# VH-VL binders against Cytochrome c oxidase assembly factor 8 (COA8): the designs that were tried, part 57

Target 1, 167 residues: Cytochrome c oxidase assembly factor 8 (COA8), of Homo sapiens (Human) (q96il0)
Amino acid sequence: APERGAERRDTAPSGVSRFCPPRKSCHDWIGPPDKYSNLRPVHFYIPENESPLEQKLRKLRQETQEWNQQFWANQNLTFSKEKEEFIHSRLKTKGLGLRTESGQKATLNAEEMADFYKEFLSKNFQKHMYYNRDWYKRNFAITFFMGKVALERIWNKLKQKQKKRSN
Short names: E, the ipSAE of ESMFold2; O, the ipSAE of OpenDDE; V2, 0.75 times the mean of E and O plus 0.25 times the DockQ between their complexes.

## First folded at step 3 (VH-VL)

Design f107 (framework fv_ebronucimab; at its last look DockQ between E and O 0.01; V2 from the best seeds 0.00; counts 0 for: pae E 14.2 > 2, placed apart)
Fold by ESMFold2-Fast, scan of step 3:
Structure f107 (fold): chain C 167 residues (1-167), chain A 122 residues (1-122), chain B 111 residues (1-111)
Amino acid sequence: as target 1 above (167 residues)
Amino acid sequence: EVQLVESGGGLVQPGRSLRLSCAASGFTFDDYAMNWVRQAPGKGLEWVSGISWNSGTISYADSVQGRFTISRDNGKNSLYLQMNSLRAEDTALYFCAKAEGWFLYSDAFDIWGQGTMVTVSS
Amino acid sequence: QSELTQPRSVSGSPGQSVTISCTGSSSNIGAGYHVHWYQQHPGKAPKLLISGNNNRPSGVPDRFSGSKSGNTASLTISGLQAEDEADYYCQSYDSSLRGYVFGTGTDVTVL
C-alpha cells in the first residue's frame, strides 16, 4: 500500500509502465534470493535528509548483511562440496558409476545420507557457535544505534514543536 | 533492451590515468554485483575488479591493487574504473560485466558490454 | 598459478563431440566453487554458456553441458556445428585471491 505510487515511476519506450520496487519509494525493499546463500538482500532507502547517525546505522546493517551473506554462501558451498565427495566415495566403494542407467546423477538412500549429515553437523558445530556469537554482537550494535537514532528523532521532533509554537 | 555500454578508453602514456565508465540499461542495476574484465590483444580474459550491489564489498586483482579504483553510482545506473599509474601491460579491451547475484561470490557474469580499448604506450 | 588451465585448442568435425577441460587448485575449483563457461566469437564480447557447473541460460542449446569433479571441470559440446567455432573460457572464484579467475582459454576449430 505505502509503496503503491512507485509502481508507475518507470515507463518503457513503448509507453508500458514497469514495476518500480519499494526501494525506489520511501521504504526498504527485499530483492530475490542469492544463488549461493539463499538469502534475500535488503535495499535500504536513503532519505534526502539522512543524518550522519542514520547513515552509520544503515552502513552497519549493510555490512552485517554482507557478513551474513559470505558466511552462508561459504557454508552452503562447503556442504555441497563435501556432500558430493561423500556420495562419490560411497559409490566408488560399492563399485557403482557416478551416473544411473537413465543418465541421472547417482545418489545414496536416506539411511546412507544420514551418516553424512551427522558428521557435517558435528564437524561444523564450533563454526556455527562462533557465527551465533558474532551474530548476537552485530545485532546488539544495530539495536544500540537504532536506539540512538530514535532518540535523535525524538529530539528533532521536540525542537520542531518548539519552533512551530514560536512561529 | 538489456545492455551495458563502456566508454572512456583511449591511448595514454605510461604513468598517466584514465577513467572508464559503464552505463547500464534494461535491468535493475542496484540489485547486482558488477565487475570489470579485461582482455589484452590476442590473449585471454582477466578479471580486474568487482563491486557488490551497495558498494559494501570491493575486490581487486593483485595486478591492479593500489592503482585502480572501482566505484558505482546506483542513481545513475553507472559503473566506473579509475585507472592510475598505467603500465604497458594494462593495454587491453576492458569489459563491464554484470554478476547473476548481488554479492562478490562465485556468481557467473550473464551480461557483458562490448568493451572499451585502453592502449598504454609512449 | 592463479589461472585455470585449459588446452590451447580442440578440433572436431561437424556432428562429433568435443570436451574441454579446466583444471584449477584447492583454492578455487577444488574448494567447491562453481565453474562457469563463456563462448567468445572473434570481435565479440564473451557470452555466458554454462552457469554453476551445468545450468544453461535461456537460448543456449542443450548440446552444451558441463561437469565438475575434484579440481577439474569440463565443457562438452555434442553434435558440433560450424557456429561453435570460437574461444571458450572457464571461470571460478578463488578464496586465496578473494576474486575471480578465468581459464587460459581454448580455441575450438570445426574442421
Scores: ipSAE 0.192, ipTM 0.700, lowest interface PAE 4.4, mean pLDDT 84
Fold by OpenDDE, look of step 4:
Structure f107 (fold): chain C 167 residues (1-167), chain A 122 residues (1-122), chain B 111 residues (1-111)
Amino acid sequence: as target 1 above (167 residues)
Amino acid sequence: EVQLVESGGGLVQPGRSLRLSCAASGFTFDDYAMNWVRQAPGKGLEWVSGISWNSGTISYADSVQGRFTISRDNGKNSLYLQMNSLRAEDTALYFCAKAEGWFLYSDAFDIWGQGTMVTVSS
Amino acid sequence: QSELTQPRSVSGSPGQSVTISCTGSSSNIGAGYHVHWYQQHPGKAPKLLISGNNNRPSGVPDRFSGSKSGNTASLTISGLQAEDEADYYCQSYDSSLRGYVFGTGTDVTVL
C-alpha cells in the first residue's frame, strides 16, 4: 500500500524568535523580523515587583503579539502559495515553461499580476476587515491598561514620597 | 472508465435555488481543476465557473457572480454548483468539465459529462 | 459578453478542406493564451478536438489541425467526412474577464 504521503500541513512553525535579550536588561527588546510574519517581535521585560495590573498589561500585549504573528504568518503563506499557483497556471496557459531559456524563473507581466492582486484582495477582504476590527479592539484595551498602569505608578510614587516626609 | 455524471437539474421558478452535483470516476479527482459550462437551448457554450484542484482558486463568469457558488469534495470525488437567485437566462444544460491540469485557465477541458438540464420558468 | 468570434456556418463537400476561424483580442488569443477546439454533435456533450498548440487527444484524426496567428486561431478539417458534420467551438482564457471564453460556434455542414 503506497504510504499516502501525509501532506505536511506546513503549520507555520511558531517561530520562537531565537532572539534572547540580555538577562540583565530592564527594558523591552525588539527582535529581528520574523521570517514568516515579517513582524518584529517584542520581548517584554518582567519587573521583579510587577504589579497585578502591570502583569495583566504585559500578558495582554504578549497575547496580542502572538495573535498578530500567527495571523500574518498564515496570510503570507497563503499569499505566497496562491501567487505561485497563479503564475504557474498562467504560464501553462500561455504554453510557457516555469523557467526561461536562461534558467531563470519565468514571471508574468505587471498587468497579469495586477489581476492576481485584485483577486487576492477581494477574496481576503472580509478576513482583513475582521482582523482590523479585532486589532483596534485589542489595541484599545492595551492603551486603556497602559493608562491604568501609569496612574498606579504615579500613585505609588506619591505614597512613597509621603512616607519619606513622615519619617 | 473516466466519467463525469451531472445531477440535480430540474424545473425551478425564478428566484429559487438549485444545487447541481457532478460525480467523477475513473481518474484522480483531486489532481484536476473542475469547471461548469452551460449551454442554453440552441445556443453556444458558456463557461460558468471553475475551481482548482485544492479549491485554492475559484472563479466565476460575470453573469453568475454573486449568485452561484462552486465547491468540491475531493473525498467524495464530487463537484457542486449552488445556484441561488435563479433567472430565466440561467436555463441551460449544465456540463461538468474536467481540466487537463491542476489549475484554472491552464488547460482544455478533456472530459465532459452528459449534462443536467436546468429550466427556470414561472 | 466578450465571445471569440467564429463564422456561423461553414460547408464543404466530402474530401474537401474547410477552415474555421476564431478571432479574439489582445486579452485572450493575442495575449498568447492557448486556443482549444471542441466538436459537438447534436444532443451530445462537447468533445475536445484540439488542445493548445495543435495537440490532438487520442482518437482524434490527424485530418484535424489547429493554428494561431495574432488574434486569430484556425481549425482546419482536411478530407471532410460526413461524420464531421457538427458544431465547433474555440475556447481560450481572457485576462480581462478573468475567465474562460468560448467562441460563438460554427456549424459545419457536409454537402
Scores: ipSAE 0.013, ipTM 0.566, lowest interface PAE 8.8, mean pLDDT 87
Fold by ESMFold2, look of step 4:
Structure f107 (fold): chain C 167 residues (1-167), chain A 122 residues (1-122), chain B 111 residues (1-111)
Amino acid sequence: as target 1 above (167 residues)
Amino acid sequence: EVQLVESGGGLVQPGRSLRLSCAASGFTFDDYAMNWVRQAPGKGLEWVSGISWNSGTISYADSVQGRFTISRDNGKNSLYLQMNSLRAEDTALYFCAKAEGWFLYSDAFDIWGQGTMVTVSS
Amino acid sequence: QSELTQPRSVSGSPGQSVTISCTGSSSNIGAGYHVHWYQQHPGKAPKLLISGNNNRPSGVPDRFSGSKSGNTASLTISGLQAEDEADYYCQSYDSSLRGYVFGTGTDVTVL
């Protein structure tokens, strides 16, 4: 039977990419930005005949994405909560209401908000330092394993040529 | 000798707290993710919580979320599980398990401790 | 909530083969995550038997083998021996839980 609907998008979420992987696709796809992390997830294809080294690379990429998603989701929620608390505190100190006449949340100007940004980064400095360290370590490891996979593929092609000659 | 040794189990009343420890030796502890797995008497294995090599990723089973806290001290080669608001259904043998990889993701657990028993009963 | 389904028990005579199934869902085995197998004798800690669907760790006899297709993984014990009488568990990562799930466990009896 024909591969009907192979290029039609069937289970992909709505968003930037409308790619519907074929039933036998070997491609990753990129989804819309996550609500909490604001990062676009990659949905990794997991091949039937994946070598141990290829699996190691895919696991590393997947775990790095999950780690990155979790970090930014948590930081974004903390940022939003502390930002609102800061604005409320500053408005209260000024004797101003928390909402405008239209019912919209009152805000502070960019100069006033600069104090919040400085305080937030200072309070979260160690978490960001660990994040930066781990980000570099993860990206170096991914690049290293990408090189190892490339060498494995070259070696496999050489073995196939040797088998063909010996027969 | 590669070894994981759990401790801190015991008999406690519902609503109380208990802290489990797992001491690791014979391998580079901070190269691996660590997990807690429990087994109620006469029951199967249940994954409880896991933590990546650097504590950057932590996850919990739904049954313990908000009550249990996993942590590690790589300087002491130790894994911990703080268990708060204990319930009768938390009664189990608690195992410490080492994953084969750095992260909390799809690795086998190749080294297990012998477990420490937690009994929650009034 | 999520768990991998295994038969409650299987049995065989010495020298025969037995196969244990492990069925998951689209968030774990069906998503392509590897399946790992553990052996547990009574009163003992689990022991890793098969990693990465079909890899045997050092010291595991070659009569143990694993396979996976679709939502289902299988552990096969060929040439069953008395010491193989134990509980067996499969395990996979689950993306919806961001954690691990174990199978319900299978009691293997040697007749």
Scores: ipSAE 0.000, ipTM 0.533, lowest interface PAE 14.2, mean pLDDT 81
ESMFold2 (binder alone), look of step 4: mean pLDDT 93; pTM 0.955

Design f108 (framework fv_ebronucimab)
Fold by ESMFold2-Fast, scan of step 3:
Structure f108 (fold): chain C 167 residues (1-167), chain A 123 residues (1-123), chain B 111 residues (1-111)
Amino acid sequence: as target 1 above (167 residues)
Amino acid sequence: EVQLVESGGGLVQPGRSLRLSCAASGFTFDDYAMNWVRQAPGKGLEWVSGISWNSGTISYADSVQGRFTISRDNGKNSLYLQMNSLRAEDTALYFCAKDQSFYLGDTPYFDYWGQGTMVTVSS
Amino acid sequence: QSELTQPRSVSGSPGQSVTISCTGSSSNIGAGYHVHWYQQHPGKAPKLLISGNNNRPSGVPDRFSGSKSGNTASLTISGLQAEDEADYYCQSYDSSLRGYVFGTGTDVTVL
């Protein structure tokens, strides 16, 4: 029952998979780790009478989740691709075949792979700096809107209390 | 007053490219998601593509995926649609539409629309 | 490439009520996504009529109302007037497509 219709995979170019909550869910649903980003997605419940401010908060959280998942899915794909290209390039330079006698992929030793990791980190330094900046900006905005939603809910409760008092 | 003005439409041969522009005024352009919606002559509305406030999220309809590219220039208050490998089926009036929010997602509504620019793909 | 199904046309007389249905699937309306409605007069751009199932923008008369249940949303126009003669489109989000879907459109005729 809980697993029926809960997960569906998209063929999207971003490589991010998706899931659907149970049909009668009235709360947020947390899915399994995404195959590409390795992050757990949250599917947010949408109430019929959602205020514009509540909608902004929810959409900000959803957009931040999507951005975060896409960043890590793309980063993992880039890492995998560049790692294979580096290994192939180095094997070609050494005059070695791409496969061993047993048909397995040929590998490089730890010292040679250390060169790849160092280059990868250096090339992606600016990208990771921008990611960290955007991550903090997004979380600040979420916190700010959470505060606004909390104030709106307090005000609405006070308005209801006032109406009950006036009879 | 909020205004969206599309341009760049015209008659173009199949397989060629065309670039549409939308000039926005009367609101803080970089605070809102923007969309392209088309309507073939005598037919209904079809969503084509959307882009979030900072270009961080972009989506396309399956019918245009891989052929069309949406982009925005927040410094110029402009939205663009680069259309490649045009087909007869792409013939439509193309509308620029403003989302009510910063984001693309699950409650998309377009509070303002441009007048549209006509794209005709014919030999 | 999914679209929401609407009746091709509905008609009524001035002062009457008409209802337009919009039927989707488990990946859009059935998944709980909001439904929005647009009005389009001939030769004009669409105009937002109802947002978030049943919220009216400033300037839209209260005789327009929306509802949603299961896979179906409805737009009801009460006190039908001549200026309501137009095409009406529903819109939602589709999780499978990661994008937006419009209804097939309904032509409202005021007799």
Scores: ipSAE 0.000, ipTM 0.473, lowest interface PAE 16.8, mean pLDDT 80

Design f109 (framework fv_ebronucimab)
Fold by ESMFold2-Fast, scan of step 3:
Structure f109 (fold): chain C 167 residues (1-167), chain A 123 residues (1-123), chain B 111 residues (1-111)
Amino acid sequence: as target 1 above (167 residues)
Amino acid sequence: EVQLVESGGGLVQPGRSLRLSCAASGFTFDDYAMNWVRQAPGKGLEWVSGISWNSGTISYADSVQGRFTISRDNGKNSLYLQMNSLRAEDTALYFCAKGLDYPFWTEGAFDIWGQGTMVTVSS
Amino acid sequence: QSELTQPRSVSGSPGQSVTISCTGSSSNIGAGYHVHWYQQHPGKAPKLLISGNNNRPSGVPDRFSGSKSGNTASLTISGLQAEDEADYYCQSYDSSLRGYVFGTGTDVTVL
């Protein structure tokens, strides 16, 4: 289900950019966790007078979100697949069926699963380290552009104020 | 059960008017954008009109602009299409469709469709 | 109104893969707007098959995948099955038209 808040419902109808879809799609908002990545996505609002710098920041944030979502969706799929394969292998080794009498998936106890978790974390250590490195690099870039956008907005407000007083 | 049911179609003469209705059930109707999509016999899909959850944003395909009016009644979980000055080229099966807005990459996708109601414009 | 261009038909044998292209312009796919895909069996309403370029709704097999590059999106059906015989439509938003546009449609035949 999409995130629905009082703020979105309280938004008064007004003119929107011809490049912006229906009203509720025009706001920055945070949704529930994605089914596969388990991360909360952000839908970015595109203002009518978006500067080139603001557009660069938004696109960088959108691309970073897609990268992040894809990474964790793939990681979670890999984890689930390898977990099922491990459980299947262990049950087969024990001579046990893959399903319980009620038709539910047979499981291993926490002690038996500890070996799987340890091995999964160990073999994915390098992958997670590279992810963390790239994540920090991306967030540094986003922070840098956020700073530039903030300075641009301050400068524009200052120039607007001076123009207003000149009139 | 999540469903959309269209009604109001029929045979109508050129230049006349017709009003289509779409009844929604099984979901929170007032949380979603709604759309009308048509399909002429043996032809492809054509988006006709869309309306936001609160009727604050309404848009039309150029082919129907000024002739058709989309509206909704959230209290009745219903969507409407008032079709004026009908032309032979408006002959089509008219579908009611619910718009997705989340996750953000699904924005504008139509996840729930009605069965459609046939509108035939002929003398 | 301009629409997205698809091949009229594609065909394949059971177990094969087929790909359907969807070509737009700088005002829709080329502008970065998401592409959605629909499957329509004869006499039935369209069904959302792929959303947001390559996101599958619940219940859609992983045999269906989407991609997007520049002005073109593609739908690939791997492990083709008899029930995949249907019409397929792409869809995007067009900034010049301020509305949604559908593709011309592709008839998939399983031989």
Scores: ipSAE 0.000, ipTM 0.462, lowest interface PAE 19.3, mean pLDDT 81
Fold by OpenDDE, second read of step 6:
Structure f109 (fold): chain C 167 residues (1-167), chain A 123 residues (1-123), chain B 111 residues (1-111)
Amino acid sequence: as target 1 above (167 residues)
Amino acid sequence: EVQLVESGGGLVQPGRSLRLSCAASGFTFDDYAMNWVRQAPGKGLEWVSGISWNSGTISYADSVQGRFTISRDNGKNSLYLQMNSLRAEDTALYFCAKGLDYPFWTEGAFDIWGQGTMVTVSS
Amino acid sequence: QSELTQPRSVSGSPGQSVTISCTGSSSNIGAGYHVHWYQQHPGKAPKLLISGNNNRPSGVPDRFSGSKSGNTASLTISGLQAEDEADYYCQSYDSSLRGYVFGTGTDVTVL
């Protein structure tokens, strides 16, 4: 009995972009757009003497990035599937093939597609609201920790200057 | 065996709410659109609502728009119909109906039906 | 509610052919949407007989056939049998309603 190939549920792989910056990089690197989310991943620089506060900031940025990647990867996948389903459904209902006589992919008219987009946006409106809220919360937290790290760095510089004056 | 089993019907007063359920078995539930169709006693068939495989597309008949909510749980192979503000005109046998999908080049046909659950709205 | 129009009843003798018409509008059948046909025996759930373009599900006899022209679809039952006595419904999609529509139903009697 031929093993019916389990249709691989295209679970958006949690594909951490395999973008590896150069080892000697002293700054954050921005990778190419992810194929699922279309977001450019950031590889965060890790200082040799990373403070606990800097580490916390970095982790928060990483977690927020992962959250964004997952959200948009899933959203884009859902959109693509729903769009394809909509097109196929409408073409079938009309008795139209998936390809034109010229062999091109059959498309719906602009009006029918407009209906799809309206329905999609309406359905996902609440999801986008929650995303935006959480996005602001996360970025606010990141900004707050950036401020703390900046203050810590200033204080450390001042202490070093005092020690040099005392010697 | 491919089967749909409706439940949740009963006698209710006008203005009340009722929730219907449909349990699906024998097929990959999340590959197909699902529909509710009703039939009033001694009357014809009336399409009520439809939902795509991923709930991406939802549609309602004008007669139930704003009062009924179709939903599905693909993890439970279940279809639901939340009926609010019920009216006497909503009295019907409610069928769960599976949409025909690939490889069939027809859309909107219902190839599998449940036996239905009776909803009676009476004062 | 915009229903597809069917004759209320159709009758025929065993072995005869009967045709049930289903008349729609430019927003459904006339728009080129598929027409499907269902058979319903008393106290039973509807059964799909014809799925667009005269496609018969497995177990549906060849004596059932579907056609469409303009705003009208037709179901033809050739070689009418006693077991064919039932209600028949056409169904299509309506773009104006953004939903599916059924016909008014036809009672087929075998004389």
Scores: ipSAE 0.020, ipTM 0.557, lowest interface PAE 7.8, mean pLDDT 86

Design f11 (framework fv_cixutumumab)
Fold by ESMFold2-Fast, scan of step 3:
Structure f11 (fold): chain C 167 residues (1-167), chain A 122 residues (1-122), chain B 108 residues (1-108)
Amino acid sequence: as target 1 above (167 residues)
Amino acid sequence: EVQLVQSGAEVKKPGSSVKVSCKASGGTFSTYAISWVRQAPGQGLEWMGGIIPLLGTANYAQKFQGRVTITADKSTSTAYMELSSLRSEDTAVYYCARSPEYGFTQGYMDVWGKGTTVTVSS
Amino acid sequence: SSELTQDPAVSVALGQTVRITCQGDSLRTYYATWYQQKPGQAPILVIYGKNNRPSGIPDRFSGSSSGNTASLTITGAQAEDEADYYCQSWDSSGNHYVFGGGTKLTVL
């Protein structure tokens, strides 16, 4: 059966979905998908004894998540907006109304829409290339810092074990 | 409505190249991305790359970079996948598949060709 | 190496509910897409964007996602649901499609 009750609502003006992880959480939490970006937000856990290196990694991951969310939210909204503007403009040029006699939303034929898609894809081609490049760079940096954090944790653990061998 | 019609089975020798075609019939061709996915006998699906015909831009999986070339001819509504330096491990069924309008960023493939069997043997 | 992991096989009794899982770090960021493939046939899209069904896919198919895991649920499995099921998403870079190894569903 169709699930009309599962319709997603935006509780924040920004269009980013909200979630609240359990109060006593010792792990990162993942939430429901954002209304606009369709990406799932992560709530990052902050340990009391977070090292400067761990903080740097966490901030990089948080910034990367926000960058990713903003990119996809903007892309989806821009497409929807420009598509509607294009349709309205072409219908106005033809002297046609925005709705059919039945109240259904009026639309354009495939040939007319092809011009919009060509323009949209061409306009956004470099934007997508820059996104992919930056996505690679960000994930490389995150992996690098994850390695540094892992080495720090190993070193600290080894130091603690050595201190226990006083005798 | 839209159907992807692929070229017939090929038998090739190691070191040769194969070029498989995928013709779109019944619908819009240029504004949809076309991907190539292969499946070795008894194995899973493996994405090779794709193209947006309207823009002529192709993107390749790292494993196939330098050995695969994906092209499209808008006048015949046909996409092509050419794989060079064939090895026995390239024996597989090769599928073409369409992503929704807007290209790769949608993240799924809604229409699939029936597949082309490519056998590499000596 | 595979970025998305699926169990190779699962079975379900006729009319019962089965859940097929897909696991990978990219699923923390991107939703899984699900395809059904029967012997000698091309894959068919059954679920995309977490829980959207294409026209013609029965209501018994649904998707869900939590953490690094995505699931395809078939409620009231029928004989014709016997097939291989593949999950698919983006790799961690967001630039390439990646498939799970596939799960063979047997309907008893």
Scores: ipSAE 0.000, ipTM 0.483, lowest interface PAE 13.2, mean pLDDT 78

